# Miniprotein binders against Uncharacterized protein MJ1027: the designs that were tried, part 3

Target 1, 377 residues: Uncharacterized protein MJ1027, of Methanocaldococcus jannaschii (q58433)
Amino acid sequence: MLFMKYEGEIAIGPVHPTMLEPHRLRLFIEDEIIKEAELVIGVNYRGIELIMEGLPPEKISILSEKICGICSHIHVWCNVTVTERGCDIEVPERAEYIRAIVEELERLHSHMLLFGHAFEVLGFETMAFRAFMIREPIMQILGEITGGRAQYSCPIIGGIRPRCNIKESKIPALLERLEKFEENLKKLLERTVNDPMIMSRIKDVGVLDKKTAKKLHALGPTARGSGIHSDMRKMGQVPVYDNFEFEEIVFDDGDVFSRLAVRFYECFESVKIIRQGLKDLPNLDKRIYNPNYELKEFKPIDVYNEAQRGQVYYSYGLDENGRVRQVKIRTPTATNLACMEAILPGHHVSDAELIIASCDPCFTCTDRMIVVKENKI

## First folded at step 18 (miniprotein; from m5 with E41K)

Design p5
Fold by ESMFold2, fold request of step 23:
Structure p5 (fold): chain B 377 residues (1-377), chain A 94 residues (1-94)
Amino acid sequence: as target 1 above (377 residues)
Amino acid sequence: STIKITVRVETNGKTTRFTYEIKSPRELLEVLERLRELMWKYGAEKLTVTVETDDPELVEFFAEFFEWILREYGFKEVRITYEGNKLTIRAEKE
């Protein structure tokens, strides 16, 4: 019997130093074939929503950043946007451009991390090494822009942190560094698709057909790998993206290959967005924040954005004392994991980690599953 | 294959050194994260990465990628030497 269990911990800061909710997938197998799967999400958004109630909006950003260590920027961006729209706060165009540039850099490093994990699960160690090494230049660019020791988000209510402003003198070097990343990403893709051993493990495996994906409400690359158009950046929900030419990447076969291919090709689209954003910055007004905003009471409003895993949803209002009320947060992991749960039966247990990883769920280290067997006697 | 990576960071007359035996890709990720943390916290006047492995193809792989990564950290003087199954990449600000 193979025992695997996902365990996770979200630090809520000094008020709630530990909230332990392990990520867990249980497999019920017979003769090494999966008969049933159960998925347990370690992140309790209802608990986080409750903790956020009654806090000032600035404090919500701190908690939002801690929800997911590799996608912290998108959560902070969603949070500040709720307050900005609820209070009718004008955000400078330059700030929105930089928010998008940083988000696309976050998408790049997150996808590279997933590729490395997928190669590790497949036993292709040198390919995993390549993915992790190619990722480092993106991490360095992010650190230079955001000034963090780790991935720090750049949005603040009304703009971006002054440290995150991209100096025009730095743009030529950034474009050159991005080009080198793109060259190495292309080489990684070529090595992957030209390796029949890799392809045999990912083609026609873990098929999520379009009808099932629609019924279970797949989101993001998981949906786009099954032929579903699902990208909040293309659906008018994030206005700054209207300034960039890019394609929504969609594959139809719904297998592991398709879900990974969506991510690979959308990395090239992220490079296109970042390049366009960097080239446009010199022509934009130089303001990066609005110092003249006032907070006001507002009833809950809905904000949507597109994280690397898919749609992220934030909703809350402010009360008369400027405190956050009626918090709702939704990420794509719950529905995408339900899709993986539905398709796992019938697969050999050795494919389980790969199939689950192909929807990029919200756990990033030491993934474990509890495997139980029916008696064969 | 057996892989050992040693990192030495010298700044302000002080030296930080760590060594990882790479048994899985996760340990390489840990080396990269630790190095990035040190560079952001302290910076470096000199940085040395030593890779020791029985696999000569990995020696060439690590030489290519660590040179790229160290230049991304802003080092302008990056030198690579090969001695048997040992690769040494030295980086200096000047």
Scores: ipSAE 0.753, ipTM 0.923, lowest interface PAE 1.1, mean pLDDT 83
Fold by OpenDDE base, fold request of step 23:
Structure p5 (fold): chain B 377 residues (1-377), chain A 94 residues (1-94)
Amino acid sequence: as target 1 above (377 residues)
Amino acid sequence: STIKITVRVETNGKTTRFTYEIKSPRELLEVLERLRELMWKYGAEKLTVTVETDDPELVEFFAEFFEWILREYGFKEVRITYEGNKLTIRAEKE
């Protein structure tokens, strides 16, 4: 095994060791060119699955919220859905609508974080600040819906928490905030696409071609940026979305621009979904929780949903004692990072952070590029 | 550019003050997250943000920025004062 003496190693990994998705990319660099990239997948999912094993399903939701600080809602939603399907629990339509609304809000604020980070990496600090500013209305909406809690904990088995019920009287104010958000997002987009310096850094950089994306099973916006349809909301996996008219955003070029563009444009689709949801809410039954359910034994059931990063997968069964068994959780992060791992070689090291950021690894989980070892040859 | 942000929150006669030297956009996000947490937990009757920077272009930007943020927090009256490269934004909830 010829130890190729690489001049330098750069590791991009989680800042917080406590976070459960400690995925790291190790970059081996020679003459400022990435020669090899190695994805180190953190063993944390298996640990979580093991902790969940044998617990009642209600307790698993608490653990699922801790998996990701940014996408806690989708994890909880997927989790409760397994039990609901396995036990044939009817969820009130209003509850499903609110689950979808909260998910799209989570998508929006997450994308704004990504945009802010991307601008930071590009050296456009003021644009990064603007992204965070534009994000705040979404955070306020989430706060209003969830009761000002960092962890929404909106979904419960059989519906949603009472505090997460959206009152009709609040809808006009929510719509106004959405409009404000959308308007400012458009301005941000226009500023971005009209800046040749930004565009030169993101176009034709970090190309994931469609063939490679398919081969590596890219998911979500990463896949969609390479011309692959990948949205569980459109694939019938999340029935509540059948109530909404929206487009799956797909770009073909597979570069950093395309991956970012998918997310920019899907923000507008998320706003459309939320508007439709809010419009329909007053006409729906007021029930938000089905208390009339019984837990029963069932074999592991597969549940899919579409997080901001792509497909999320939850599976488990319930035993005769109502305890969760054979828990499996998959997030799109590892898969999409593997796509970046594949395309990073041959790129200049200065593009590495942007390329990696373009697949939206969990921002809370991604530390800044840390130079681990400079081997002075 | 050195950006020093001081936030003062007054709620029920209690004052919380914190200062950050912002070196990156991420640190600004931390300020926002902390501020939001305070607002959600305790609310605020009065909020004062002071921004000190050596970049005059950033002064105007942060005026817009924090005016926006404070309005999102429900402050209707926002007063902005400039003293050289020092920005002070004051907001009160009636």
Scores: ipSAE 0.820, ipTM 0.941, lowest interface PAE 0.6, mean pLDDT 89
Fold by OpenDDE base, fold request of step 23:
Structure p5 (fold): chain B 377 residues (1-377), chain A 94 residues (1-94)
Amino acid sequence: as target 1 above (377 residues)
Amino acid sequence: STIKITVRVETNGKTTRFTYEIKSPRELLEVLERLRELMWKYGAEKLTVTVETDDPELVEFFAEFFEWILREYGFKEVRITYEGNKLTIRAEKE
């Protein structure tokens, strides 16, 4: 029996890595079964942290937007929050509301990308197309808020950019688009859960049990898919979210289905948050920016937020000259990929891409598996 | 299935045209991202999408798909024509 041993590699990184090397998952396959998986971390934030060192805080935001094309908003929001907390800068309530709304929109469109990718991996191309179609209303809402820019740059120290202010007159149209999105998302969900072929491919596959998830410090939806509460919004780390009623979505089974389901149902919670935010906006003070602040020296402060993939962490201080010092950045991607690394062994190679996809590596960054070495023994 | 998508955008007397042979959903996303970028940067007075495929079911799907997309872009008048396996969607902003 010709045992076919081969090595596969999946690159996970930005399509145009100027500064960031992609992560790589190496798979050692024997008879189509993954025997070993090795995660090679390519993206080292240490390089970016070093570049940020000694810069004014305003310039850090520009650099942070380049870290991830899909989650640029959360990085900028975390950055400005460090300065705001360190310098005791009051942020207008309207600005915080809009920051949250934009974040939840970013969450929505990112999850839709993931669903599209998952359907692609599963061989359901039409459903992948539908996911991208359903995503478009969210993109249009984001465009209207941000002024039609791919890089939103919505948060600034002390508030938001004037162009990101949501006018009351636009709220009805935004709500209509949101409703349309929600309706179509429900239809997509129904189609998915009622397809036995899809369900058979994602249930009981790639199980990350709760114990292993805890041990490996899974974050965000990856953790929540294994029955672990992990949401910085619910843990009091992002105060603006206290204004909204929403649920933390948790599933217990730890399989691909559970990780996808967490994100699917979380979309409805994001819609609820956005709807509440938009409804409240007309009643809030009109101020969107606090110009009356001074930068002061402070020791590094820890800031947490909840990105689409999970917990994001930023920390830095300001020196006497208003320069950033001791920058630390952590994203959930490497941690969650390590969870997938742990569970990949024993699975058929055909499930590898799906298992990896279920922790939501940056879709734009995930290449298909390539065979790097083939040994016919 | 082979899917060839051609997009023509007319704005202020300038025409931008691009064609993709779609082999995966990801490539379709690239088309959408490029189209959205153009729409946000320059807008469009007229937009024409042509889809050629050997799969009749996909023709119908893409009619729905691009009608949806174009309506999201603010086009109110969308005209769809079929010529065999070739779909043409035309939209104009008033």
Scores: ipSAE 0.819, ipTM 0.940, lowest interface PAE 0.6, mean pLDDT 90
Fold by ESMFold2, look of step 18:
Structure p5 (fold): chain B 377 residues (1-377), chain A 94 residues (1-94)
Amino acid sequence: as target 1 above (377 residues)
Amino acid sequence: STIKITVRVETNGKTTRFTYEIKSPRELLEVLERLRELMWKYGAEKLTVTVETDDPELVEFFAEFFEWILREYGFKEVRITYEGNKLTIRAEKE
């Protein structure tokens, strides 16, 4: 008999024309069981960091926006915050509220997209339909606030773009639209947790224990699904969130169910944050940007925020000519994929894509390629 | 199950029509993305979504969700009609 070792490869993440390759997970399979997994890092922020060196900070925002098509807001927000803190630029409270509201709307649509893809991978097509349809109203709200594809990036140094200001007259309707979304989100959750066929595919599957998650520095919902408190919004790193009552969502079992459950309950917390923010806006000063700032030289400043996938980190300084220096950017995707690499051995190949997707590696139909290769000896 | 979705968008005397055979959730996502792009680029005075399926539960599902989505796009008059296995959702902006 032949000893047979099968190899599969999954390409994950954004594809850049000149420098960046998707991440790749190579799976070595014997008798339908994954024996080994190997992560090959594709997205390389060092190249992006080098391109950003020596540019004005406004150019960094433009490049940051292009790093991820579905999470551009958090990158632009981190970038403007580095310059704002380094130059002691006052940002109006209203602008910080709207920055947070837009980020939480992005968290909602991103989580819904992941739910739809997870259900699709599992073969629960009607549940995937539900997730995608429930997501659409959030996309419409985001387009109304940010001006659609042309004005999706909301933060600018010192505030927000004027187009992104939320008119008080629209707040009652926005609150009602959020209520409708929340009702349907609750129904989706109930349908998921009460379906034994769904639960059997996600419970006790792809377990990332707390010790391994700590060793490999899991971030975001990947970490919080394994019992690790890791939310930058609760750790004082994003001060505007101190104005909102919400909870960090943590589950302990570390399975696919836990990572998805963190995201489901985070959606309810995002709705709470958005609702509170919208209700507070009429009581805030109307100013949305500070035009009277001066850029100055500063040594590197570290900024952290909590994207849908976990911690995002930006650091740089400005030289005497207003040029960005010593750029460092970190996102959670590669680290979280390394966690999935570590736990994949021992699982049936049919669970591989679900386990990988459960850390939300910027997984869209446009940005992913799946390559499966069979090896024999 | 077999699902066919046809979308007709009318604005400024022009009509755009496209049809998707939904073989997986991917095609539904593509329908929603294309519809959103058309609405953002051109707007619409009238919109018609036709869903043909042999699954009565999917008929009710699509009726509920497309009505919600079209009202989110700003249509005030949304009418749902049924003919056999064919669901038609007609929306008009005021």
Scores: ipSAE 0.772, ipTM 0.928, lowest interface PAE 1.0, mean pLDDT 84

Design p5
Fold by OpenDDE base, look of step 18:
Structure p5 (fold): chain B 377 residues (1-377), chain A 94 residues (1-94)
Amino acid sequence: as target 1 above (377 residues)
Amino acid sequence: STIKITVRVETNGKTTRFTYEIKSPRELLEVLERLRELMWKYGAEKLTVTVETDDPELVEFFAEFFEWILREYGFKEVRITYEGNKLTIRAEKE
């Protein structure tokens, strides 16, 4: 019996100049069914950590922004938070509010990218274009706040950059854009859930059950799609979020639908957070930066935050010379991809790309699946 | 379906023109990123977008799409013209 083993390779991951190799997923296929999946993680965080070692904390932020083009803000925020906590640096409340607002905007635009990609994979090109259209107002808001730079560079040790201060006079226009965004998002959701062709492709497909998700330590929306509470914003790890009323979105079914649904519904929560933040800003102290701090030596401390993809972790210490030591960085991508690797076997090959997409690997870097046919006679 | 998008941006008497042939939705993001970059760095007084495609449904969609995008960029006057499968959108900031 000539078992035609088809090997498919999907390159997944951020093309960062510092990353030597993208993530690769190899699929072993028999009769169009995935028999085995092998994930090769190419992101060597160790390399980045080594580059950061011995640098002043201010310079690490520049490197952290390069880790991911889509989620640059969360990396910078986590990074500066380590120094702030280690050195007991008070951050003005206004600065923390703006950090949170920018984070939720980053979450929104990132989720819209994922939705667009998912629609593309599903063959709904017009819906993909529509998702990108709806995303653009968020990009404009981010541009207005950050000064029209691709790299936001909003957080600094002790607060935020002056250019990132949100002027009260701009708040009404920002709120109007958010309202328009939310209305369009609702329409997109309605169109999606009422399309039986879309629903048939995402329901009961790529099921990550709760037990497996726990075993593999799924994070963020991937975990929440499988009924696991996992949100650092709700776990007291990011204190500024205690000022906002919002819900952790959780679904129980663990399928592609559930993972996408978590992200769709949490977009509304992000809008809610931003509205609250913008409403409160005029009543806060006007300070956005604490200039009166001193760097001091401290042992490595753990800092957590919740990126669009899940928990981000930063840890380092400062030595007597103010140099960063023992840097550790963890992102949720590798862990969540491992969850998809585990559930891919038994699925039809045509579902593979969608299943992988549903954990939101940084697709700006995903190349097309190359199927290598090895005829082992 | 191949979609050809040409953008002409006029700022302070200077004209920038670029053309993309997009084969996938993802490639449209590159167009938007380039357009956004130009708008942030230089601004625009006048902008013309031309879309050519063999799909009539996409022509109508892109009319809506770019009208939305251009309005988001602060263009108040938007004129749309159709010539077969060619869409031209002209926008000016008042």
Scores: ipSAE 0.795, ipTM 0.939, lowest interface PAE 0.7, mean pLDDT 88
Fold by ESMFold2, fold request of step 23:
Structure p5 (fold): chain B 377 residues (1-377), chain A 94 residues (1-94)
Amino acid sequence: as target 1 above (377 residues)
Amino acid sequence: STIKITVRVETNGKTTRFTYEIKSPRELLEVLERLRELMWKYGAEKLTVTVETDDPELVEFFAEFFEWILREYGFKEVRITYEGNKLTIRAEKE
């Protein structure tokens, strides 16, 4: 039997013909074992940062929303926060609560989407069906709050859009709907951990040890699955979260199971946060927007928040004419893919897509791996 | 087993109908996304979901979950009928 070296490629992330393209992981395979992995960076934030340079901060929100179609809220929230802190703009407490509630609803639907994708990659189709069906009520709730096609997300400088205010009369029903979601999430978790075939595919697979995770600066659930405390919501970076009782979820084994388990248990914590936020809203001042502020010059400041995939970082200043300067934007995807790049060698090619998916890079961009019978060696 | 899902939405004298063969979980996700967008853009006075499959466990699964989802859309009258390999879930606004 003559052994051949093979080369494969998996495209990951959004595709934009003009300025953005997905990240790619190239796999070099020998006897069905991954020999090497190579990350090719597709997203070029320098281009986006240059386009944002010199714009009014309101225009940055439009561009920020387009960076990620499934996590647009967190990007807009980060952007408005830079300007709010730099200009010392008071944001009503009710607005901050609703910003957090919407973000936690995004965390729920995003984690459910990843679970469905992971089950699909593994060939557990009925479990993928379950994840997608359980997710749909959360999408309905989000649509009700944000206007269905909330293309600009909820935050605006100084508050939230009026359409995103949550009517107190709707809160009892929202709490019941959240409870039903939680019941079905628990059933999904139980079905997963009690299925030996599922567990055999995710336990002890794709191990990212803590030392490597620290060295490569893993973020979000990828870091927390490897024993690293990394949640910006618990580190004082997002003050509204100080009003909610919840736990940072950390697992130590660094395998695919651990990265998925972090996300499963984070869903329960998100439910806790949303429930507390909804119960508190009737007791808050009714203001949702501060129209009484002036933009002023400020030197670049750093803003951090915790997206579903991990830390999001925005930094910019405002010049004397109210124009944005020195824009820097960082998201966790490229860093977390570098972690997967480092651990892929030694794994069977059949586990590659699962390992890559476990850092939640992009569920919609999965292409078939290209296998080449002869290598360029 | 094959799975075929047909959705029929009736509102303001208009009827929209689409059918998907579910060969992977991706097609189910597409059905859900399209249904949600139709409900948000047009609403519905009457909504019918028909699932055709030979798998009795999938019949029970889809009955349970589509009933939940349709009630989340605000339908108060949700009726389920079974005819051979065909499950029909009919929902009406009260």
Scores: ipSAE 0.737, ipTM 0.920, lowest interface PAE 1.1, mean pLDDT 83

